VH-VL binders against o66814. Designs and how they scored, part 7

Target 1, 203 residues: o66814
Amino acid sequence: SDYLLRAESLFSQLKDANAKEETPYLYGKVKGYYEAIKLYAVEYKEDRIKTLFTLMSKNTKKAVRGAYTEREPLTELITFEPRVYFEEYCDGIMDECFYEKHYEKEKFIELVDYFSLKRRVEFLRNHEGKYCAPFDFGMAEALFNAVSLELMQEKPDEKVLIALREKLEPILVMAEEKLRYAMKKELPCYRNRLSEHIGYWKP
Short names: E, the ipSAE of ESMFold2; O, the ipSAE of ESMFold2 at other seeds; V2, 0.75 times the mean of E and O plus 0.25 times the DockQ between their complexes.

## First folded at step 1 (VH-VL)

Design r08 (framework fv_roledumab)
Fold by ESMFold2-Fast, scan of step 1:
Structure r08 (fold): chain C 203 residues (1-203), chain A 121 residues (1-121), chain B 107 residues (1-107)
Amino acid sequence: as target 1 above (203 residues)
Amino acid sequence: QVQLVESGGGVVQPGRSLRLSCTASGFTFSNYGMHWVRQAPAKGLEWVATISYDGSNIQYADSVKGRFTFSRDNSQDTLYLQLNSLRPEDTAVYYCARDRGYSYGYAFDIWGQGTMVTVSS
Amino acid sequence: AIRMTQSPSSFSASTGDRVTITCRASQDISNYVAWYQQKSGKAPKFLIYDASTLQSGVPSRFSGSGSGTDFTLTINSLQSEDFATYYCQQYYSYPWTFGQGTRVEIT
């Protein structure tokens, strides 16, 4: 498809900007979106491809031009917020009622263990994952965003959700291991508050 | 138990047509993209075409584009490759192969035994 | 198209040898490389994906490594059933392309 060729051309721009070395978090984000695009390309889901390409393109632009203003700004974190409803059950004998909590799209949420993924990604985001595991965190966040976007569809694609989940897990584990190591050893990426306050960076 | 079986190969003269089939068993065929890969005598592997799990996206190698046509019938667990305007250069063993699927994609994890297509005068 | 070049094209080896086959991509393909084994007269068999991940059921003497443009398949202690032709394949972008193959022959 046109989008696959266009997506591949974005990596040429990233190479010219030395993004892998200079902006590894954003480079990771772009790679994560590209992996998700390839899954949909095989299945001819052009609408999903277009959405993911837009996100991929935005992160590429930030890596090439915008990142210098903030030393890799954190970009979008897309979360699916399912509606919660309660089913009322009443004990006919005692006339007592209780409520059972349910979520819209509960089947798909359980399929990918979404709330667990959300907590893990948010932990990385809130605990210097961007500095301690930038590439892996960026890639994991992009793949998680693709999961969130698919869950927002009227009829989520189980096959793609499983594939995204399977690609995401080892990357997420790697990011978590790198962060845990940095925390345990009190590495500069975890302890260095000065870089956060300065904010400026030159590629 | 997971198998792909090709059929429909044969000997034909240049300019003629053949229809290859590939029947799948032992897995949920409709969940997987499928590929055709060919190998000319004493040469290496050459990707020919790919078809998505639902048949809506088909990609062709430049060497066969406009001459070969792909389709799949998920109700029959069967993949078809229509070979038109055959050339001597199309002589090869044709393999159907399963895309690794959702988890990985694009690598070919299950292969058929192949069917021989010979184009000669 | 991305060119995949294997080295060597063929070589002779004995059982027990450590054999190394290299595969070079004409551009950065990250880790999107698969390796296949093809025995004479048979269909290819899937060995490795994502450059270094062994397919279930493949003996541990096989290993893959590399990223970017340079990839290696290693057979740590060659067995009699390993004499075959080996192919690398990139699945980074269409068209999918294979290396020309490396034939491992008995000495």
Scores: ipSAE 0.000, ipTM 0.429, lowest interface PAE 18.3, mean pLDDT 83

Design r09 (framework fv_roledumab; at its last look DockQ between E and O 0.06; V2 from the best seeds 0.00; counts 0 for: pae E 16.8 > 2, placed apart)
Fold by ESMFold2 at other seeds, look of step 2:
Structure r09 (fold): chain C 203 residues (1-203), chain A 123 residues (1-123), chain B 107 residues (1-107)
Amino acid sequence: as target 1 above (203 residues)
Amino acid sequence: QVQLVESGGGVVQPGRSLRLSCTASGFTFSTYAMHWVRQAPAKGLEWVATISYEGSNKQYADSVKGRFTFSRDNSQDTLYLQLNSLRPEDTAVYYCARDFEYSSGWYYGMDVWGQGTMVTVSS
Amino acid sequence: AIRMTQSPSSFSASTGDRVTITCRASQGISNYVAWYQQKSGKAPKFLIYAASTLQSGVPSRFSGSGSGTDFTLTINSLQSEDFATYYCQQYDTYPLTFGQGTRVEIT
């Protein structure tokens, strides 16, 4: 649709600014939103595409602007917080009660292993993923945001969730591998205390 | 007090060189991107150059590319601008200016300026 | 390079007047506009970033607006200390560029 063509045109701005090299986290984030938009375009879901395009456009502007000063801020993380409820079961013979925890949209949460994805993305975000694996982390963060937004829908689309998960998993694994390597070798990108006050490590 | 002080300006003949300095005080210099902006007598502002907070990314106006070199020393809180092959049209007051702190992320703008140093290129 | 064109180039106004200065970009630059005030013989003073956000310490009589290509700086009740030249500046794309300036003369 028109949004897909507009999304593709944003990459000319990124190319002009050399954003892939200068702001790799934001470049990755823009790329991740673009991949999500492509998945939604197959399903012709314009309202969902509009939301993702807005996020993509905003991050594109930040990437282009940030290239001037090598300044690259963390941007949005969108999490789905499902309501919980409990089922009480009492055994008539033993007169004993048990409680079982359930979540809204539990089927869809389990389909993508959402809580595991959330923990993995948050770990990268809290442990220098932006600096040690900027492109992969940015892309993973955007795809994770797309998963969260889909789970927030009244009726989540299973095909889209599966496709998003399939795109997200290998990118998450790559980011995690790069971070684990940086931690083990004590690379400058990971030495958090000193690098924060001396300057950012350039990936 | 947050302060920027430029120095190294003077009168010089065309084709000669000058080195401008800008000394920062009252803030954590190494966490800010920095600029040089110039203003010819009775004229408007012209951006000259930008340098990242660690000094590795440098951007120059087309009018000065290949002639001017921007650098910084974060251990001495000082900026340098090497002006080579000076021309009469380089005559201006040269300002250093502070941009955003990297931790702010969301705000860009030249929020602190020095008082400038005058460079005059004339016979 | 993105050309920033200010209008008017100069004018006179009285204390208490509402003053509007226009800045037009040659290409879309979203809200990546800053405004500066410069008094004679002094360094520029930062007023506004992101087209509309006032720097701390700037009087509330100053305001900015616009997005895309058309931006304005407004002074709602001109004061005698507001006699100055005003510059817009885009920071969307290198090279960074300033408008040519608008000189406000108080009479």
Scores: ipSAE 0.000, ipTM 0.455, lowest interface PAE 16.6, mean pLDDT 84
Fold by ESMFold2-Fast, scan of step 1:
Structure r09 (fold): chain C 203 residues (1-203), chain A 123 residues (1-123), chain B 107 residues (1-107)
Amino acid sequence: as target 1 above (203 residues)
Amino acid sequence: QVQLVESGGGVVQPGRSLRLSCTASGFTFSTYAMHWVRQAPAKGLEWVATISYEGSNKQYADSVKGRFTFSRDNSQDTLYLQLNSLRPEDTAVYYCARDFEYSSGWYYGMDVWGQGTMVTVSS
Amino acid sequence: AIRMTQSPSSFSASTGDRVTITCRASQGISNYVAWYQQKSGKAPKFLIYAASTLQSGVPSRFSGSGSGTDFTLTINSLQSEDFATYYCQQYDTYPLTFGQGTRVEIT
């Protein structure tokens, strides 16, 4: 009921702590969850708001207390893994059988282009997006997590999914642009990962 | 050393179009987000639009959405602002400005500005 | 949109004076404020970012302070080159917004 007001208070605390400068990844995550909460408030989805508020609160506490560390960074990616089933269609005239692959919640997966979003966010996570585009990646991860959580619901909210997708796309594009630039120019945020890859390479 | 030079301004009738250009020199243009800011005669500064490093993300002021289009050509170190359906209230000096990002990925102000180009919309 | 309100709208001052310009945001913006100086017929010049950090090359007589909603630009000993219009700008969120400006004019 009062989660929106409490979320506003958390975000205000984050601003007062200068988290945008000091912990930009976590600031981005908190902002992303806050934006998602506002979308659900319009639909009176109390259970979704509570779940997102819990995630928002957790990341706000990390940012305010300075729990973030650059040495062993952690990401919080939530993914929806739909069940897959196959339907057999047999044509008695031609005596041929065909198999069609189907996904649980397929219409909603297609609505938001979920597998594409998942690949893009995972690429950012796996290629130092947290350091090369911290705010944008954090916000994109939080909004993507909200999409994943909604797809896990028994009856996903189509209107909220569309709104989340619309908010996520430009942020995801910005994070991708910044990462590609960092990779091309071998910026320090990305260059540190090169030493790890070199260590894994065996002739 | 670091410079931005605008061009393409002029006097046009309402409903017409203009294409503004801003040429950058003395810095690595492709590493900076860029802005357009305008100033009507004897008035204050008004932000118009922002474009990201590669041009894949663009932000516009509500007053110009759907009429103005921001683009960039990193191979020529040039910004473009296409002004369509011009109105008398669009009369202003248009400045291009470089985004100041003193830490990775964050906007902190506009540290380098061009001299501006005057756009006058009158009948 | 975040509204930025400056006061006063104009100043009459003499060289050597201490000038204080205030900028108020319609909502909390932490320290995400920049200040600019604009001389007649010229483009704006970047002075301060993060409410209080001086840009390289800006004289130390300029200082900024504030956080949340209330911000101040101070010129401790006004020089002849400082007669100009000053603007605050928030960069907490889009759309980016400027204050209406404060003119500092010679007495």
Scores: ipSAE 0.007, ipTM 0.516, lowest interface PAE 10.3, mean pLDDT 84
Fold by ESMFold2, look of step 2:
Structure r09 (fold): chain C 203 residues (1-203), chain A 123 residues (1-123), chain B 107 residues (1-107)
Amino acid sequence: as target 1 above (203 residues)
Amino acid sequence: QVQLVESGGGVVQPGRSLRLSCTASGFTFSTYAMHWVRQAPAKGLEWVATISYEGSNKQYADSVKGRFTFSRDNSQDTLYLQLNSLRPEDTAVYYCARDFEYSSGWYYGMDVWGQGTMVTVSS
Amino acid sequence: AIRMTQSPSSFSASTGDRVTITCRASQGISNYVAWYQQKSGKAPKFLIYAASTLQSGVPSRFSGSGSGTDFTLTINSLQSEDFATYYCQQYDTYPLTFGQGTRVEIT
């Protein structure tokens, strides 16, 4: 709960810098971490809250700095890379062997459809999601990072994973729809983002 | 507790190759960008390369572009630096360092350094 | 590339002295400067980032200041463990660049 109060206090700094308008990607990312922190606070998981608060705080500093300097870089993407194991099984009659692919924490990966989430977030990240859907992409990226961090735990919490996925999905869909529209219409956010004066797409 | 350990240095002739490794422990390796920095004997620090935490964005100093390749294995918490076409001027202690920032675009400094591994290129 | 020029190249000092090291960037870099301490045969130690923010565990006798192109590292009341080489580094723009170093020596 102490981290919740500290997290809420960071928004004063963001307001002073007008970060919502000046650095919407990082503002969205801060908001996403805040939503994840609130979710963990319901479960009384203090150690996991500390990690998310550290990320939230670092992105807050980056947003404030970026708002004053007109610079807004991409920040962390945290991916869980499960170990892959191949289980050999052999047909004793034909004396042939076959291999079955398995993942570390396979049930949790399937629970949230992790590889689909990863591909969708990476697609946005690699295709100008920051410029075409900054707030939604930032928030989705933070919630995805929270999913990855939970999967990295020795014993991932299924209830938390489901809650994170449920919060993440509509935000991710909105970012994807904005990006698809920008790509279809060839908006400046998609085609001209590297120009000396980068513009953010707004509907 | 937080630790980086380099290995793979040695004495080689010009034109040869070496592979340096850096093993990380005590932190979540996959959430940090990483650097290589070198220091020639009795000289200052020279940035060599940076790799993003997912490994897809890589930046190199002009002096090593095309000869050095930076990679990471997040499943083994290990960095690799392939040093090809080595020259006498590549003689240095090579350090791996952790970027404080979680992004390839912006960082707050190199907050954790390894002990270094010595590369000597001489004929 | 942004050139970072340190002054002086070396400085002889006694314990208790106030030591000031300067670093000048070839173009404006806001406050995107870090400072490092390196003792002979050892890896650099991270001291300061954002020009003036001390890293956790760094003694309060160290301070940094500056923005734009001119930066300083100050050691108030030099201690025996502070004899080392100090580097500034910019992190505004690739390629990342260090100053050439300032060696603080025993008189």
Scores: ipSAE 0.000, ipTM 0.436, lowest interface PAE 16.8, mean pLDDT 84
ESMFold2 (binder alone), look of step 2: mean pLDDT 91; pTM 0.944

Design r10 (framework fv_roledumab)
Fold by ESMFold2-Fast, scan of step 1:
Structure r10 (fold): chain C 203 residues (1-203), chain A 123 residues (1-123), chain B 107 residues (1-107)
Amino acid sequence: as target 1 above (203 residues)
Amino acid sequence: QVQLVESGGGVVQPGRSLRLSCTASGFTFSSYGMHWVRQAPAKGLEWVATIWYDGSKKQYADSVKGRFTFSRDNSQDTLYLQLNSLRPEDTAVYYCARETYYYDSSGDAFDIWGQGTMVTVSS
Amino acid sequence: AIRMTQSPSSFSASTGDRVTITCRASQGIGSYVAWYQQKSGKAPKFLIYAASTLQSGVPSRFSGSGSGTDFTLTINSLQSEDFATYYCQQYYDYPFTFGQGTRVEIT
């Protein structure tokens, strides 16, 4: 696939920018999307590859810019929201259409334990995962976004969802372990941002 | 249980060939990049080659380029390393190893190793 | 290629000692360093990645530190099971390279 070759070439831009060191969160995001692209390449699903490549490319540009501007912003978190999805699909009507679509998606939601993954990723995002476990958090967020995007498809790919889940779990565990340790020991990555959670302070 | 088992080593004369195999179990083999690492008697570790999860991309150490060929069969959870034009300096224990992409920022350290298979090139 | 140089090449130590092994890269490699333990006749065992993060199941007496070009592996209160050869490895760029190894021997 042209997209796979193009995806591989993005890493040369990251190397030139020293993105591994300067923007580890965004580097993680790019690597996560790249791993998801490889899974779809085996299945010849060019539409999924194109979508993921677009996200990978956007994060690569942000990583390159961030390396030179000393800014590493949080990027997209994509969630599958059944209520919102069903409202859009069923023209906002909360009736038989909602129940039918829920039944169709239920199998896949259960297969990946989606809402558990969602809570874990959101916890990392909201509690300094970017600073305390940047690479692992970034990669986990990208893989989770791939899961969310696949659940939004009319016919989710069960094999790819299982593979994404298997790749995501150990990365998510590592990010969570690093964050828990930082919180317990009050490391600078966590401690230096405590005032942001407590609220405004003044003398 | 995650495990890698190598086989195919032996004693051969210079210029001959050997085919090494590595069988994986306990994990989704098709999702991981894999490596071969060798160790000559009483010497240190030397990286030999890597192969991507789908077999599409391979990297080799300069010392083995053009002589060794790395391949994988994801349906059989097996790696192969074809050793051609063997030289006495290729004498070593050959390990297959799994890349860990979740333990480091690049995903290229080796978290699981096989027990190794001995290749001896002499006469 | 990125050259990894370990020091010392060998170390005589006693149980209870604090042992420090150093590893120097020929160029900046961030924190992309792993450490392995190899006992005689056995395959290497993964100890540390990202210069300082312990692999699950590795005893807390092991610790790693460093970034850029200088890295260290420290064993606090050496135990009898720790007599082995230790290797550092960079995974920043291909070809991946190992240090020459440091042999920790009993006195």
Scores: ipSAE 0.000, ipTM 0.444, lowest interface PAE 15.1, mean pLDDT 84

Design r11 (framework fv_roledumab)
Fold by ESMFold2-Fast, scan of step 1:
Structure r11 (fold): chain C 203 residues (1-203), chain A 123 residues (1-123), chain B 107 residues (1-107)
Amino acid sequence: as target 1 above (203 residues)
Amino acid sequence: QVQLVESGGGVVQPGRSLRLSCTASGFTFDDYGMHWVRQAPAKGLEWVATISYDGTNKQYADSVKGRFTFSRDNSQDTLYLQLNSLRPEDTAVYYCARGLWFGELLSPYFDYWGQGTMVTVSS
Amino acid sequence: AIRMTQSPSSFSASTGDRVTITCRASQDIRNYVAWYQQKSGKAPKFLIYAASTLQSGVPSRFSGSGSGTDFTLTINSLQSEDFATYYCQQYYSYPYTFGQGTRVEIT
């Protein structure tokens, strides 16, 4: 795929900028998108590859710029917001009713345990994941974004969703373990929650 | 089907003690930090205490520190709040609440609540 | 302790109205704000965290915004089930503190 070759070339720019050390969150984002692109390349899904490459390229440019300006901003978090409806069931004998919640694309949402993944990624984003587990959080966020984008498709690809979940889970666990350690020890990355630029400081 | 059921409330005189319990079902109890929040009659919500998934980390509101003890029994999926040296201003509905799941992580907001148990401290 | 102040304390509204509730922190708490709904005689229900992130299953007519010291909860088209008391909560630091509540009453 032209895009796969071009995606590999982006890592040369990251190496030259020392992005792995200077902007580890954005480096993680780029690597996460690259892993998602490889899954679609096997299936010849060029539309998906093009979208993910665009996001990968955007984050690469921000990583290169951030390495030289000492600024590493948070980038896109893409979430799928399914249409929700409720079915009411009433027990006439006991004079009580209950609601059963249903979602559009419920089969695929349940397949990847999407709402659990969303909650975990959002928690990392909102509680210093960028500073306490930058590489792993960045990579997890990119892989989660790929899951969200696939769920937005008219016919989500079940095989790719399973593969994305499988790649995402251990990365997400690693980010969570690092954040838990930082929270328990009150490390600088977590302790200074009001500070905008605690950025990877270690004692 | 997450359920939290509080019990142990009642009417007591100042200086007395009560032991509240909260029984959890429908989720893996030992993966979650838990909280107690109270609400005095016709008043707003007041955070009381937080406990980590394994019970090793606890935080208390200054108004109850030294008088209330928070504990959990992960083998029984049960949460306890020991209320000692009760004062009239402790009169409230006491809710147990679940933090967001994150394993060992202490979660600072409350996604599921029990129905509450009433504690009245009077005359 | 960080003080959370809600405005207004109560107000009357009709079905279909756009309702706005404000919450002010006594110091900068970034986006560490959660919102809860409490119906009469019931336990609170979780709506929003990180100032603007909706809990799964909460209707899209609810939204939150703000950062720093000023926060807002908006209900775009009020439904009969939305008449309740709403609370903001900061979780930036211990002790966690709630606003005094805003009661939304039917006209």
Scores: ipSAE 0.006, ipTM 0.483, lowest interface PAE 11.6, mean pLDDT 85

Design r12 (framework fv_roledumab)
Fold by ESMFold2-Fast, scan of step 1:
Structure r12 (fold): chain C 203 residues (1-203), chain A 124 residues (1-124), chain B 107 residues (1-107)
Amino acid sequence: as target 1 above (203 residues)
Amino acid sequence: QVQLVESGGGVVQPGRSLRLSCTASGFTFSHYGMHWVRQAPAKGLEWVATISYDGSNKQYADSVKGRFTFSRDNSQDTLYLQLNSLRPEDTAVYYCAKDIAAAGTWYYYYMDVWGQGTMVTVSS
Amino acid sequence: AIRMTQSPSSFSASTGDRVTITCRASQGISSYVAWYQQKSGKAPKFLIYAASTLQSGVPSRFSGSGSGTDFTLTINSLQSEDFATYYCQQYYSFPPTFGQGTRVEIT
């Protein structure tokens, strides 16, 4: 795919901007989208590749820009919201349409343990994952965004969802362990958090 | 002050239906996801179902999927679990339990507040 | 589904003993483990989350540790009220699963 070659070329821009060192969170995001693009390239899903390339390109621009500002903005988190999705596609016929769409999506939601993934990504996002595990957190967010986008499709690709989950899970584990270590040692990345949040890994 | 009270349990024959209720008090019910967890006599705990704070998302254990239906009425601070096509292996004490996660976070799947339980016996 | 295996299934102990209960996950679950105490005829009580964080109001003699696949619950100096069945639970991946329980009995 043309997009696959263009995606590869974005890493040249990131290298020129020293993004791996200057904006590791955004670098992770770009890497995550790239990994998702490669999965769709194998499946010949050009529409998905185009969508993910757009997100990859957007985050590459932020990384290049961010290198000059010395600050990394927290980026988009794309979530599949079943209620909103069903409301949009069911128009005036909620009982029949709602149950049909619910049953169709339930299989795929369970296949990837979606709400478990969402909870874990949101925990990292809310507990300074961007600072304590920037590369892994960024990559996890991008892969999670790809999962969310695929679940929003009329007919989700089961093979790609499984592959995305398999790539995402080890990265989430690594990010979570880095965050746990930072919390236990009260590292600066964690100590700068001012508000409390009830949840896992509260010291 | 924070409590959950289950009701609706009883003795029923295989193939019949039963509706369990759980009434919440002492916390903002509409802010929390809720769970049903069961325990067969002399056995361990088994998670049965989860419902999000707004009722838009529901998850079921494979063993009960298609037979049990979870719902909630936030205006009444009440949960419902409709048990259909009951089997002898559904015999258990059923607990409703509050998820730790507040509104805007669907579930964490661990439970900080539990009801006293209601006994469901499926027997002839 | 992730299988949680507790050991031992039961054991006898005396007041004042230091008691350790082990929980093993069939795959890595980081620190996403909760512990519950259940006394005979009662509902479970929440004790610990994130493997090692005590719930407010739980006595300091209780502590949890572990990460990855191996977790432990320790009661430093067993009190008469601690004779109960203890359950570990993972909340790393759907569905949430419990261990089979460890019953702490009086000698």
Scores: ipSAE 0.000, ipTM 0.468, lowest interface PAE 14.7, mean pLDDT 82

Design r13 (framework fv_roledumab)
Fold by ESMFold2-Fast, scan of step 1:
Structure r13 (fold): chain C 203 residues (1-203), chain A 125 residues (1-125), chain B 107 residues (1-107)
Amino acid sequence: as target 1 above (203 residues)
Amino acid sequence: QVQLVESGGGVVQPGRSLRLSCTASGFTFSSYDMHWVRQAPAKGLEWVATISYDGSYKQYADSVKGRFTFSRDNSQDTLYLQLNSLRPEDTAVYYCARDQYYDFWSGYSEAFDIWGQGTMVTVSS
Amino acid sequence: AIRMTQSPSSFSASTGDRVTITCRASQGISSYVAWYQQKSGKAPKFLIYAASTLQSGVPSRFSGSGSGTDFTLTINSLQSEDFATYYCQQYYSDPYTFGQGTRVEIT
C-alpha cells in the first residue's frame, strides 16, 4: 500500500530529529500506530490504514517539533464510549437501533477486555507514565487507540482486534512494571513530575 | 457559517503597539489550533505565530519573537495578537487562520483551511 | 528553516490552457504540502493538502502531485476565475514556510 511505504518513510524524519532519545513518548506513539498499520496492510483495509497513518503523521510532526523545542506534549487518547457512540450512530435514538448495535458489539468488547485495557491506559496517563515509561506508554496508548477505533466500526475486525490485544498486552505490562518500580523507589520521574511537566521551550 | 473576523489594525509610528483580535463563529473554537499569517504589500505569505487549542503551546516566527504575544479566550471565541515594538518591516495585512481539525475519517492536516479577511497594520516613520 | 521555492514567479496563460506550477523544498518534507489560491485584495483560499488531496468544493481541474522535495500544482483547462497567485506551504516542521508565490496572468 502507498500508506505503508509512506509510514516507513516517517522513520527517516524521526532519525534526523533523534526522536527516540529526545521525544521517546511520541516516538512510542508513532511506533505503535505503525505496528497497527502493518496488521491492516495484510488485510488490504485501506480505510483503517489511512486513519492510523494520519495519527502516525501527526505524532511524527510533534516529535520533530518536540525535539527542537525540548517539550513533548501528551497527545490523543481515543476511547470507545458505547452510549455516546450509539447515540451518534443511531442519531441519538435509544431504542431498537441502540440495543441491536450494543448486542452485536458486546462480543468484541469482551474479546479484548476493553474496559480493563482502558482503565490500565488511563492509570498510566494519569500517573506519569509519560515520564517513567515514555516509549512503552506511548506505544501502548497508540495500540489502545487502534483498538478503540476498530470497536467504533460498524463491523469490527475480530482477527485484527485479537492481534492488537496480543501486541498491546506485553507493552502495557512493561509500562506498568516501570511505573510501579518508579513509584516504589520514588524515582525523579514520579517524585518530581510537576517540574518536569512544565519544562520551558527552547527560545 | 464558519467565519473568522480580524480587527485592531491601523497606522502607527515605529516603536508603538497594537492589539489585533480575531473572532470566530460557526465552529467549536476551543477544538482548533489557530495561526496568524501576515502579508506585506506586494509580497508573499509569512507565518507569524501558532497557538494550540488549549493555549498551552505557542510558537513564533524568529522575526517577531519577544515582541509579539499570542493568546486566546475560548469562552469568548476570540484570539489576540499583541504587537509590541513595531518596526516598518511589520507593515502587512494580518490574517488569522484555523488549523485543519483532526477528524477520524478525514485525516489530520496542519494546513490552514479557514482564513479571515485580514486587518491592515501600517508602521510608518 | 525549510525554504520553499516556486517556479515560475509569474507567467501568462489563456483560458483552456494546461498550467503547471512547481514548488521545491530545501529538504525532504514527505507529502506535507498545501496549496493556496489568492485573488487580488482577498484572503488566501485553501485548495490542496497532503500534496495531492483536494479540499472539498475545489474544482476537479485542480490537482497536486509530488513527494520529498519536488511538488507540482496543475490546472487542466484554465478558467477565467483561475487567474490568481498560487502559494505552496510546508507543514512538515516548524516554522511553517510558504513559497514566494506564482502569479498566473491573462495573456
Scores: ipSAE 0.000, ipTM 0.449, lowest interface PAE 16.7, mean pLDDT 84

